VHH binders against Band 4.1-like protein 4 (epb41l4a). Designs and how they scored, part 2

Target 1, 289 residues: Band 4.1-like protein 4 (epb41l4a), of Danio rerio (Zebrafish) (Brachydanio rerio) (o57457r11to299)
Amino acid sequence: FYCEVLLLDESKLILTTQQQGIKKSTRGSVVLDYVFSHVNLAETEYFGVRYCDRSHQTFWLDPSKTLAEHKDLIATGPPYTLYFGVKFYAEDPGKLKEEITRYQFFLQVKQDVLQGRLPCAFNISAQLAALAIQSELGDYDPYKHTAGYVSEYRFVPDQKEDLEDSIEQIHKTLLGQVPAEAENNYLAIAKTLEMYGVDLHPVFGEKQAEYFLGLTPVGVVVYKNKTQVGKYFWPRITKVYFKETQFELRVLGRDCNETSFFFDAASKTACKNLWKCCVEHHTFFRMPE

## First folded at step 4 (VHH; framework vhh_8pnl_2)

Design g18 (from a1 with T104I)
Fold by ESMFold2-Fast, scan of step 4:
Structure g18 (fold): chain B 289 residues (1-289), chain A 124 residues (1-124)
Amino acid sequence: as target 1 above (289 residues)
Amino acid sequence: QGQLVESGGGLVQPGGSLRLSCADAGFTFDDYAMAWYRQAPGKERELVARITSGGSTNYADFVKGRFTISRDNAKSTLYLQMNSLKPEDTAMYYCAASEGTYEISGTEVYTDYWGQGTRVTVSA
């Protein structure tokens, strides 16, 4: 068995039968333990590893199941590719206990912005990118940071020169921030953005209308044409069910009557994955009060 | 697809024990939440015990401490160990499977597959 785990710092952790004893009968929890140990994480509950099937549908490795039971993963290799990442986003990552946990969140959120999963307005993008530059390069130094130095870095999917100019101007104002401070400031801004920590799943409503269901710390959010059209808090959701490609969300109204909302996923596999992610989010984000 | 087949029922005296089995023949057994229901003569079917795909268990109050639900994913088999049996436990016992049901509160549960049932009789 030959497994490559891509880490958030772009390095790879290689897990094999020869070195770690990893086999098809190995449980996902064993693989996760190797990854957590390697990146020096104690606050592991926020994290997981993902894999993609041949259709680019993304799944989380199940800690309780063997690697052989992940049939879509087995079909892709060898080598088998896994992606380490944040599975459940802390509402306030600044409250995480250890600096290494906050650092991994910083790397994940930075990747989310770069890949367009966390959209930002121009001014917010510039501020975030300047903080990332400060963390990477330290204080602005005109002798080291020559004209065009920001262009060597990518922070958003469609990075243009006007954004790079803004990043440079903000970087010049950040004198004295050490890397951990810049990273914490990055997370303090990013956590306020609407799509921060939102797990989006494409679905269809009536007459094949396109929607996204967003799984969040507070509940399920329904999006249509990039606009929020529904929000159902976890304590009001009484049941989630799927059968074939149909996903059902049952919600208790303030009048104590239940209402069912139905959505269709593109495939049974996508629908089952949506359902599983929904169950896992509810379990993790149960209201503490 | 799934085909659920129960076995292990029979006649037993009060205070006795029985172990029920439910075998699955065709789907990914370990993806399903599994349950045992029972139906006594003249009564409605009621939940006895449930086990999730992850192994979390839930029991009806009338069997707590006496019955144990368990699963063997390698054998695609669900079990119900019944101890300290009482005449009131006399019923048909049904195996049930739910692939896509997650109950967040005490609401109705969708069931995808039912077995044929196995009869348990507790009498002197």
Scores: ipSAE 0.025, ipTM 0.425, lowest interface PAE 5.4, mean pLDDT 87

Design g19 (from a1 with E103Y)
Fold by ESMFold2-Fast, scan of step 4:
Structure g19 (fold): chain B 289 residues (1-289), chain A 124 residues (1-124)
Amino acid sequence: as target 1 above (289 residues)
Amino acid sequence: QGQLVESGGGLVQPGGSLRLSCADAGFTFDDYAMAWYRQAPGKERELVARITSGGSTNYADFVKGRFTISRDNAKSTLYLQMNSLKPEDTAMYYCAASEGTYYTSGTEVYTDYWGQGTRVTVSA
């Protein structure tokens, strides 16, 4: 068995049968333990590894199931590629106990902005990128950071020169911020953005209308044409069910009457993944205390 | 599309043991939460025990410590080991399967497929 785990700092962790004893019968939890040990994470509950099927749909590695039971993963390799990342986003990452946990969140959120999963306005993009530059390069130095130095870095999908100029101007004002401070300031801004920590799943409603279901720390958000059209808090959700490609969300109204909402996923596999992610978000963000 | 076939029922004396089996054909057993229900003469159908696709179990209070639910995914078979049987355990026992059911605020089980049942009689 040959497995490559891509880490958030762009390095790779190689796991093999010869070196770690990883086999098709190995449980996901064993793979996760190797990754967490390698990264030196103690606050592991926020993190997981995901894989991508041939249709570019992503799935989280299930700790309780064997690698062989992940049929969509087995179909892609060998070699098998896994992606380490944040599975559950802390509402306030500044309250995370360890510096290494906050650093991993910083790397994840930076990737989210770069890949367009966390969209932000021009001014916010410039501020975030300048903090990332400060973390990477330290204080602005006109002898080291010659004209155009920002263009060596990528922070957003469609990076233009006007954004790079703004980043440079802001970087000049950040004198004295050490890397950990810049990273904490990055997270303090990013956590306020609408799409921060939102796990989006494409679905179809009545008459094949396209929607996205967003799984969040507070509940399920329904989007249509990039507009929020529904929001259901976790305590109001009484049932999460799927059958074949149909997903059901049952919600308790303030009048104590239940209403069912139905959505169709593109495939049975996508529907099962949506259901599993929804149950896991509900469980993680429901504080039983 | 799924088909459930129960077996293992019979007549036993009080204090005896039985092992019920439920064979699954026509669908992916590993994806389903499985349960055993029972229905005594003149009574409603009751949940006896559940096991999720991940192996987590839940038991009715009246069988705790006496019955054990288990599954063998390689054989696509669900089991119910019944020990210290009482006359009150006399019932028709039904196998049940549910795909992707989760109830956030309660213990309700939503069932997609039922078996035809296997009869358990506990008497001298």
Scores: ipSAE 0.018, ipTM 0.417, lowest interface PAE 4.6, mean pLDDT 86

Design g2 (from a1 with S53D G54S)
Fold by ESMFold2-Fast, scan of step 4:
Structure g2 (fold): chain B 289 residues (1-289), chain A 124 residues (1-124)
Amino acid sequence: as target 1 above (289 residues)
Amino acid sequence: QGQLVESGGGLVQPGGSLRLSCADAGFTFDDYAMAWYRQAPGKERELVARITDSGSTNYADFVKGRFTISRDNAKSTLYLQMNSLKPEDTAMYYCAASEGTYETSGTEVYTDYWGQGTRVTVSA
């Protein structure tokens, strides 16, 4: 077994049968333990590793199942590629207890902005990128940071010169912010964005109308044409069910009556993945209450 | 798309033992939580034992200490080992599978697939 785990700092952790004893019979929890030890992470509950099948559908590695039981993963290799990341986003990552946990959240959110999963207006993008530069390079220094230094870094999908100029201007104002402070300020801004921590799944409603179900720290949000049309808080969700491609949420209203909402996924595999992610989010985010 | 087939039922004397088996014939067994239910003549169907896809087990109070549920994912088979059988255990025993069900109330479980049942009779 030859496994490459891509980490959020862009480094790679290699796990093999020869060095770690990893086999098809190894449980996902063992792989996760190696990753958590390597990144020196104690607050592990927010994190997982995911893999991509041959249809580019993304799945989280199940700690309770063997690697062999992840049929879609086994079909992709060897070598097998896993991606370390935040599985459950804290509503306020600044309240996470350890600096290393906040640092991993910072790296994940920075990647989310870069890859367009967390859309930002121009001014917010410039502010976030400047804080990331401050964390990486420290205080602006005209002798070290020569013209075009920002262009060596990527922060958004369609990065243009006008954004880079704005980033440089803001970086000059951040004098004295140590890396951890800049990272905390980054997270404080990012957590306020609408799509922060939203896991989007495409579904269909009546007459094959297209929707997205967003799994969030507070509940399930239903989007149509980028507009919120429904929101169901985790404590009010009493049942999550799927059969074949049909997905069902049962929600308890203030009148103590349950209402069922139905959606269709594109495939049974996508529907099962939506269901599993939804169950895991419900379990994680209802615990504090 | 899936099919469940129970076997192992029969006539046994009080204090005897039986092992029920449930095999799938067309679905991915290791993706499902599995359960045994029973229905005695003139009574409603009731849960006997449940086992999750990870192997966690739950038992009805009336069988605790006497029955053991287990699964063999490599053989796609669910088992119920029944020891110290009583006349009150006489019933049709049903295998059940649930893949996509999660309920926070804990009071009801929706079942995706049922077997046709296997008959257990405990009498002298």
Scores: ipSAE 0.146, ipTM 0.543, lowest interface PAE 3.5, mean pLDDT 87

Design g20 (from a1 with E103W)
Fold by ESMFold2-Fast, scan of step 4:
Structure g20 (fold): chain B 289 residues (1-289), chain A 124 residues (1-124)
Amino acid sequence: as target 1 above (289 residues)
Amino acid sequence: QGQLVESGGGLVQPGGSLRLSCADAGFTFDDYAMAWYRQAPGKERELVARITSGGSTNYADFVKGRFTISRDNAKSTLYLQMNSLKPEDTAMYYCAASEGTYWTSGTEVYTDYWGQGTRVTVSA
């Protein structure tokens, strides 16, 4: 068995039968333990590894199941590619206990901005990118950071010169911020953005109308045409059910009456994945903090 | 097809104990919420205990403190430990599986698969 785990710093961790004894019968928890040990992570509950099937649907590796039981993963390799990342986003990552945990969140959120999962207005994008540059390069130095130095870095999907100019101007103002401070300031801004920590799943409502269900630290958010049209807090969600492609969410009102909402996923595999992600988020975010 | 297979039923004296087992015959056991139901002659089938894929449990009031539901995903087996058995516990006991069910309220279980049952008789 040959696994490549892509880490948030863009390095790879190679796990094999020859070196680690990884086999099809190995449980996901063993793979996760190797990753957590490699990155020196103790606050592991926020993190997981993902894989993509042949249709580019993403799934989280289940710690309790064997690698062989991940049929969609087995169909893609060898070699098998896994992606380390944040599975559950802390509402306030500044409250995370260890600097290494905050650093991994910083790397994840930076990737989210770069890949368009966390959209930012121009001014916020410039501020975040300048903090990322401050963390990476330290204080602005006109002898080292010559014209065009920002263009060597990518922070957003469609990065243009006007954003790069703004990033440089802001970087000049950040003198004296040490890397951990710049990273904490990055997370303090990013956590306030609407799409921070939102796990989006495409679904269909009545008459095949297209929606996205967003799994978030506070609850399930329903989006239509990039607009929020519903929001259901985790403590009010009393049932999550799927059968075939149909997904049901049951929500408790203040009068102790329950209302069910129904959605259809594109396939049974997508529906099961949505259900599993939703159950895991509900369990995680109903716990204190 | 893909029936669950129960075992461990039998005849016991009041106050005795039994351990029921339910083996997965062709399912992906780890993905399923599992439950034990029972049906006494002339009565409706009623929920005894349920356990989610993650191990969270729920019990009917009439068995709380006496019965314990557990699962071993490595062995694809569901258990019901029955202690302090009473004559009114006499029933056919059924194993049930539901793939897509998770909830924090209510007593309903949407069942995808049923076993054939194992008989429990509590008598002097």
Scores: ipSAE 0.148, ipTM 0.530, lowest interface PAE 3.2, mean pLDDT 88

Design g21 (from a1 with T101W)
Fold by ESMFold2-Fast, scan of step 4:
Structure g21 (fold): chain B 289 residues (1-289), chain A 124 residues (1-124)
Amino acid sequence: as target 1 above (289 residues)
Amino acid sequence: QGQLVESGGGLVQPGGSLRLSCADAGFTFDDYAMAWYRQAPGKERELVARITSGGSTNYADFVKGRFTISRDNAKSTLYLQMNSLKPEDTAMYYCAASEGWYETSGTEVYTDYWGQGTRVTVSA
């Protein structure tokens, strides 16, 4: 068994049968333990490793199941590629106990912004990128950071020169911030963004209307055209059910009457994944940290 | 399509014991929440016990302390151990499965598959 785990700092952890004894019968928890030890994480409950099937659908490695039981992973063939990341986002990552945990959250959120999963307005993008540069390069130094130095770095999907100019201007104002401080300030801004920590799943509503269901620490949020059109808090959700491609949420109103909301996923696999992620989010955000 | 096959029913004296089994005969057992229901003649079906894919159990008040639900994922089999049986336990017992079921409150259970049932008679 040959497994490559891509870490958030862009390095790889290689796990093999020869070196670690990893086999198809090995449980996901054993793989996770190797990753957590390598990264020096103690606050492990926020994190997981994910994989992609041949359709590029993402799944989280189940700690209780064997590698062989992850049929979609096995179907990708050797080498088996896993991606380390934040599975459950802390509402306030500044309150995480250890600096290494906050650093991993910083790396994850920075990747979310870069890959467009966490959209932010121009001014916020510039501020976040300047804090990331401060963390990596330290204080602005005109002798080291010559014209165009920001263009060597990527922070957003469609990075333009006007954003780079703004980043440089803000970087010049951050004198004296040490890396951990800049990273904490990055997280303090990012946590306030609407899509921070939102696990989005595409679905269809009535009359085949396109929506996204967002799984969050507080409940399920319904989006249409990037606008929030519904919000169902976990304590009001009495049932989560799927059958084939149909996903059902049953919600208790203030009048103590239940209302069912139905959505269709693109496939049975996508629907089952949405259901599993929904159950896991409810469980995580109702348990002690 | 998926189906469930029950066995282990029979006639017992009050205070006796029975073990019911339910075998998976066409779907992925490990991913399903499983339950036992019963139906006495002329009555509606009622939930007896359920077990999630992760092994968490829930019991109807009338069987707590007497019945134990368990599963063996390697054998794709669900069990109901029934102890201290009473005449009131006389019913047809049904195995039920749901892959996509999760409920945070309420008493209604949704089922994807039902078995044909196995008869339990507790004689006076």
Scores: ipSAE 0.095, ipTM 0.497, lowest interface PAE 4.0, mean pLDDT 87

Design g22 (from a1 with T101V)
Fold by ESMFold2-Fast, scan of step 4:
Structure g22 (fold): chain B 289 residues (1-289), chain A 124 residues (1-124)
Amino acid sequence: as target 1 above (289 residues)
Amino acid sequence: QGQLVESGGGLVQPGGSLRLSCADAGFTFDDYAMAWYRQAPGKERELVARITSGGSTNYADFVKGRFTISRDNAKSTLYLQMNSLKPEDTAMYYCAASEGVYETSGTEVYTDYWGQGTRVTVSA
């Protein structure tokens, strides 16, 4: 067995049968333990490893199942590619106990902004990117940071010169912020954004209408045409069910009557994954600290 | 097509304890929510406790604090630890498995697999 785990700092961790004893019979928890040890994480509960099937649908590695039981993963390789990342986003990452945990959250959120999963208005994008530059390069130094130095870094999907100019101007104002402080300030801004920590799943409603279900720390948010059309808090969700491609949420309304909402996923595999992610989010965000 | 086999039932005095086990010969035990139901003579089958594939638990009010549901995925086995047993706990206890079912209230009775049941009698 040969797998490459892509880390949030863009390095790779290679796990093999020869070096780690990884086999098809190895449980996901063993793979995760190697990754967590390599990254030096103790607060592991927020993190996981994803894989991508042939249709570019992403799935989390299940700690309790063998690698062989991840049939969609086995179908893609060898070699197998895994992606380390944040699975459950803390509502306030600044309250995470260890600096290494906050650093990994910083790297994940930075990637979310870069890849368009966390949309930001121009001014917020510039502020976030300047804090990321401050963390990487330290204080602005006109001797070392020559015109165009920001262009070596990518922070948003369609980065333009106007944004880069704004980033440079803000970086000049951040004198004295040490890397950990800049990273914490980055997370303090990012956590307030609407799409922060939202796990989006495409679904269909009545008459094949397109929706997204967003799994969040507080509940399930329903999006249609980029607008929020429903929000159901975890304590009010009384049932999460799937059968084949049909997904059901049963929600207790303010009037204390239960209402069922039905959605269709593109496939049974996608539907099962949505259901599993939804149950795992509910379980994680209801657990006592 | 899986097989659920319950064991651990028997006769105990009030205040006694029993541990029920349910063995699943199916290879997908880890994917299923598991539950214990019971049925007393002349009554409908009712949910006692449910555990999700991830280990989150839900209990009927009449057993909270007395019964503990748990699962061992490596052994494909479900357990019900029953403490402080009462005569009204006398029933046939059934193991149930449901793919794709997660409930916080636990009133739905749609299941994929049922066991044959194990008898629990609480009497002096």
Scores: ipSAE 0.214, ipTM 0.605, lowest interface PAE 2.5, mean pLDDT 87

Design g23 (from a1 with E103I)
Fold by ESMFold2-Fast, scan of step 4:
Structure g23 (fold): chain B 289 residues (1-289), chain A 124 residues (1-124)
Amino acid sequence: as target 1 above (289 residues)
Amino acid sequence: QGQLVESGGGLVQPGGSLRLSCADAGFTFDDYAMAWYRQAPGKERELVARITSGGSTNYADFVKGRFTISRDNAKSTLYLQMNSLKPEDTAMYYCAASEGTYITSGTEVYTDYWGQGTRVTVSA
């Protein structure tokens, strides 16, 4: 077995039968333990590793199941590629106990901004990128940071020169911020953005209308054309069910009557994954420990 | 699709322990939420413990701290470890499997498959 785990700092952790004894019969929890030990992470409950099937549908590695039981993963390799990341986003990552945990959140959120999963207005993008530069390069130094130095870095999907100029100007104002301070300030801004920590799943409503279901710390949010059209708090959700490609949420209204909301996923596999992620989010965000 | 087969029931004295097993005889075990229910003479079936596909467990208040539900996907088997048994635990115990069902109240489950049950008697 040959497994590559892509880490948030863009390095790779290679896990093999010869070096670690990893086999198809190895449980996901063993793989996770190797990753957590490698990145020196104790607050592990927020994190997981995911993989993509041949259709680029993303799944989280199940700690209780063997690698062989992850049939969509087995179909893609060898070699098998896993992606380390934040599975459950803390509402206030600045309150996380350990600096290493906050650093991993910083790396994840920075990747979310870069890949467009966390969209930011121009001014916010510039502030975040300047804090990331401060964390990486330290204080602005006119002898080391010559004109165009920001162009070597990527922070957003379509990075233009006007953003780079703004980043440089902001970086010059951040004198004296040590890396951990810059990273904490980055997270303090990012956590206020609407799409921060939202796990989006594409679904269809009536007449094949396209929606996204967002799994969040407070509940399920329904989006249509980038607009929030529904929000169901975890304590009000009385049922989460799927059958075939149909996903059902049953929600208790203030009148104590239940209303069912139905959505269709693109496939049985996608529907089961949505259901599993929904159950896991509800469980995590109801457990304070 | 398949049939669930319970085993491990029997006669035990108060304070004793018993381990129930439920084997899957023909469907993809790890794709289902699994539960143990019980039915005492003259009473309705009630949920004892549930384990979801994600590994989350839920227990009825009357068994918390005494019973432990677990699953072994490699063996396609569900377990119920029953400790500190009381005469009131006397019942037929049923295994149930549900595709994609999770009820946040912990009391209601849409059930796709039921076993035939295994009898547990707690008496001197």
Scores: ipSAE 0.006, ipTM 0.251, lowest interface PAE 10.0, mean pLDDT 85

Design g24 (from a1 with Y102F)
Fold by ESMFold2-Fast, scan of step 4:
Structure g24 (fold): chain B 289 residues (1-289), chain A 124 residues (1-124)
Amino acid sequence: as target 1 above (289 residues)
Amino acid sequence: QGQLVESGGGLVQPGGSLRLSCADAGFTFDDYAMAWYRQAPGKERELVARITSGGSTNYADFVKGRFTISRDNAKSTLYLQMNSLKPEDTAMYYCAASEGTFETSGTEVYTDYWGQGTRVTVSA
């Protein structure tokens, strides 16, 4: 058995039968333990490892099931590719207990911005990228950071020269911020963005109208044409159900009456995955502290 | 074809113990949330304990600390370990399987499969 775990710092952790004893009968929790140990995480509850099936649908590795039980994963290899990442986003990552946890959140959010999952207005993008450069390169130094140094880095999907110029200008103002400060400042800005920590699932409403359900730290958000059209807080969601491709949310309204909202996923597999992710978010964000 | 078969019921004295089993004979056990329900004479069927496909458990208040639900996916079997049994635990116990149901406050669940039940009697 041969698997590569892509880490958030873009390095790879290679796990094999020969070196770690990993087999098809190995539980997901064992794989996760190797990853957590490798990156020195103690606050592991926010994190997971995901994989993509042949249809590019993403699934989280289930700690309680064997690798063989992840049939969609087994169908993709060998070799098997896994992706380490944040599964549940803390509403205020600056309050996470350990610096290494905040650092992993920083790397994840930086990737979210780069890959377009966390859209940012021009000025916010420039500020975030400058903080990322400050974390990576330290203080601006005219002898080390010659014209065009920013263009060697990528921070957004369609990076233009005008953004790079703004990044350089802002980097020059960040003198004295140590890496951990720059990373914390990055997270303090990013956490305020609407799509921060939002796990989007495409669904259909009546007459095959396209929507996205966003699983968030606060609840389920319904989007249509990039506009928020519904928001249901976790404590008010009393039931999550799926059957075939139909997904149901039952929500307790302010009047204490329950209302059911129905959506269709593209396939039974996508629907089951949406349901599982929704249940896991509900459980995580309602856990007693 | 899916069939749930319960076993392990019987007559026991107050303070005694029983272990109920529910065997899967035809569906994908690992993908289902499993539950034990009971129905006492003259009463409605009520949830005793539930275990998700991932192993998370939930118990009715009247059995907390006395009953333990567990599952063995390799054997496709659900268990209910019942300790410190009381006369009020006398009921027919039913195994249930559901795919795609999660509730926070509910006595109401969508159930895909029910077992035939196994009788538990707690008396002197």
Scores: ipSAE 0.015, ipTM 0.361, lowest interface PAE 6.8, mean pLDDT 86

Design g25 (from a1 with S105E)
Fold by ESMFold2-Fast, scan of step 4:
Structure g25 (fold): chain B 289 residues (1-289), chain A 124 residues (1-124)
Amino acid sequence: as target 1 above (289 residues)
Amino acid sequence: QGQLVESGGGLVQPGGSLRLSCADAGFTFDDYAMAWYRQAPGKERELVARITSGGSTNYADFVKGRFTISRDNAKSTLYLQMNSLKPEDTAMYYCAASEGTYETEGTEVYTDYWGQGTRVTVSA
């Protein structure tokens, strides 16, 4: 068994039968333990590793199942590529106990901004990128940070020169912020953004109307044309069910009556994945009422 | 069907015990909520007991304290331990599996697969 785990700092962890004893019969929890130990992470509950099937559907490695039981992973063939990342986003990452946990959240959120999963207005993008540069390079120094130094870094999907100029101006104002402080300030801004920690799943409503279901730290958010049209808090969700491609969510209203909402996924595989992610989020973010 | 196979049924005297087993032969057992249903001749099927993929159990009022449902995920097998059997327990017992059901409240289960059943007869 040969797998490459892509880490959030862009390094790779190679796990093999000959080095770690990894086999098809190995449980996902063993693979996760190697990754967590390598990263020096103790607050592991927020994190997982993902894989992508041949249809570009993303799945989380199940700690309780063997690698062989992940049929879609095995079908990709060796080498197997896994992606380390944040599975459950803390509502306030500033309250995370260890600096290394906050650092991994910082790297994940930075990647989310870069890859367009966390959209940011121009001014917010410039501020976040300047904090990331402060963390990486330290204080602005005109002898080290010559014209165009920001262009060596990528922070957003379509990075333009005007954004880079703004980043440089903000970087000049951040004198004295140590890396951990800059990272903390990055997360303090990012946590307030609409799409922070939102796991989006495309679905269809009545007459093939397109929606997205967002699995978030607070509940399930329903989006239509980038507009929030529904929000159901985790403690109010009493049932999550799927059958073939149909997904059902049952919710207690303020009147204490249950209402069922139905959506269709593009395939049974996508529907089962949505259901599994929804159940896992509900379990993680559940709280006493 | 063809995926679930029940066994362990038989003839027993009132007050006796039986253990039913249900083996799965074609799907990932530990992803499924499992249940036992029974059907007496000429009656509708009724839920006896259920166990979720996470291990939570629920029992029909008439079997509480007498029957115990359990699962062995390593063996892909569901069990029903039946104690203090009564003539009213005489029925065909069916194993059922449902994928994709998660509930924090309620007792309803949507069934994806049924077994062929195993007969339980309680008589003198």
Scores: ipSAE 0.034, ipTM 0.447, lowest interface PAE 5.3, mean pLDDT 86

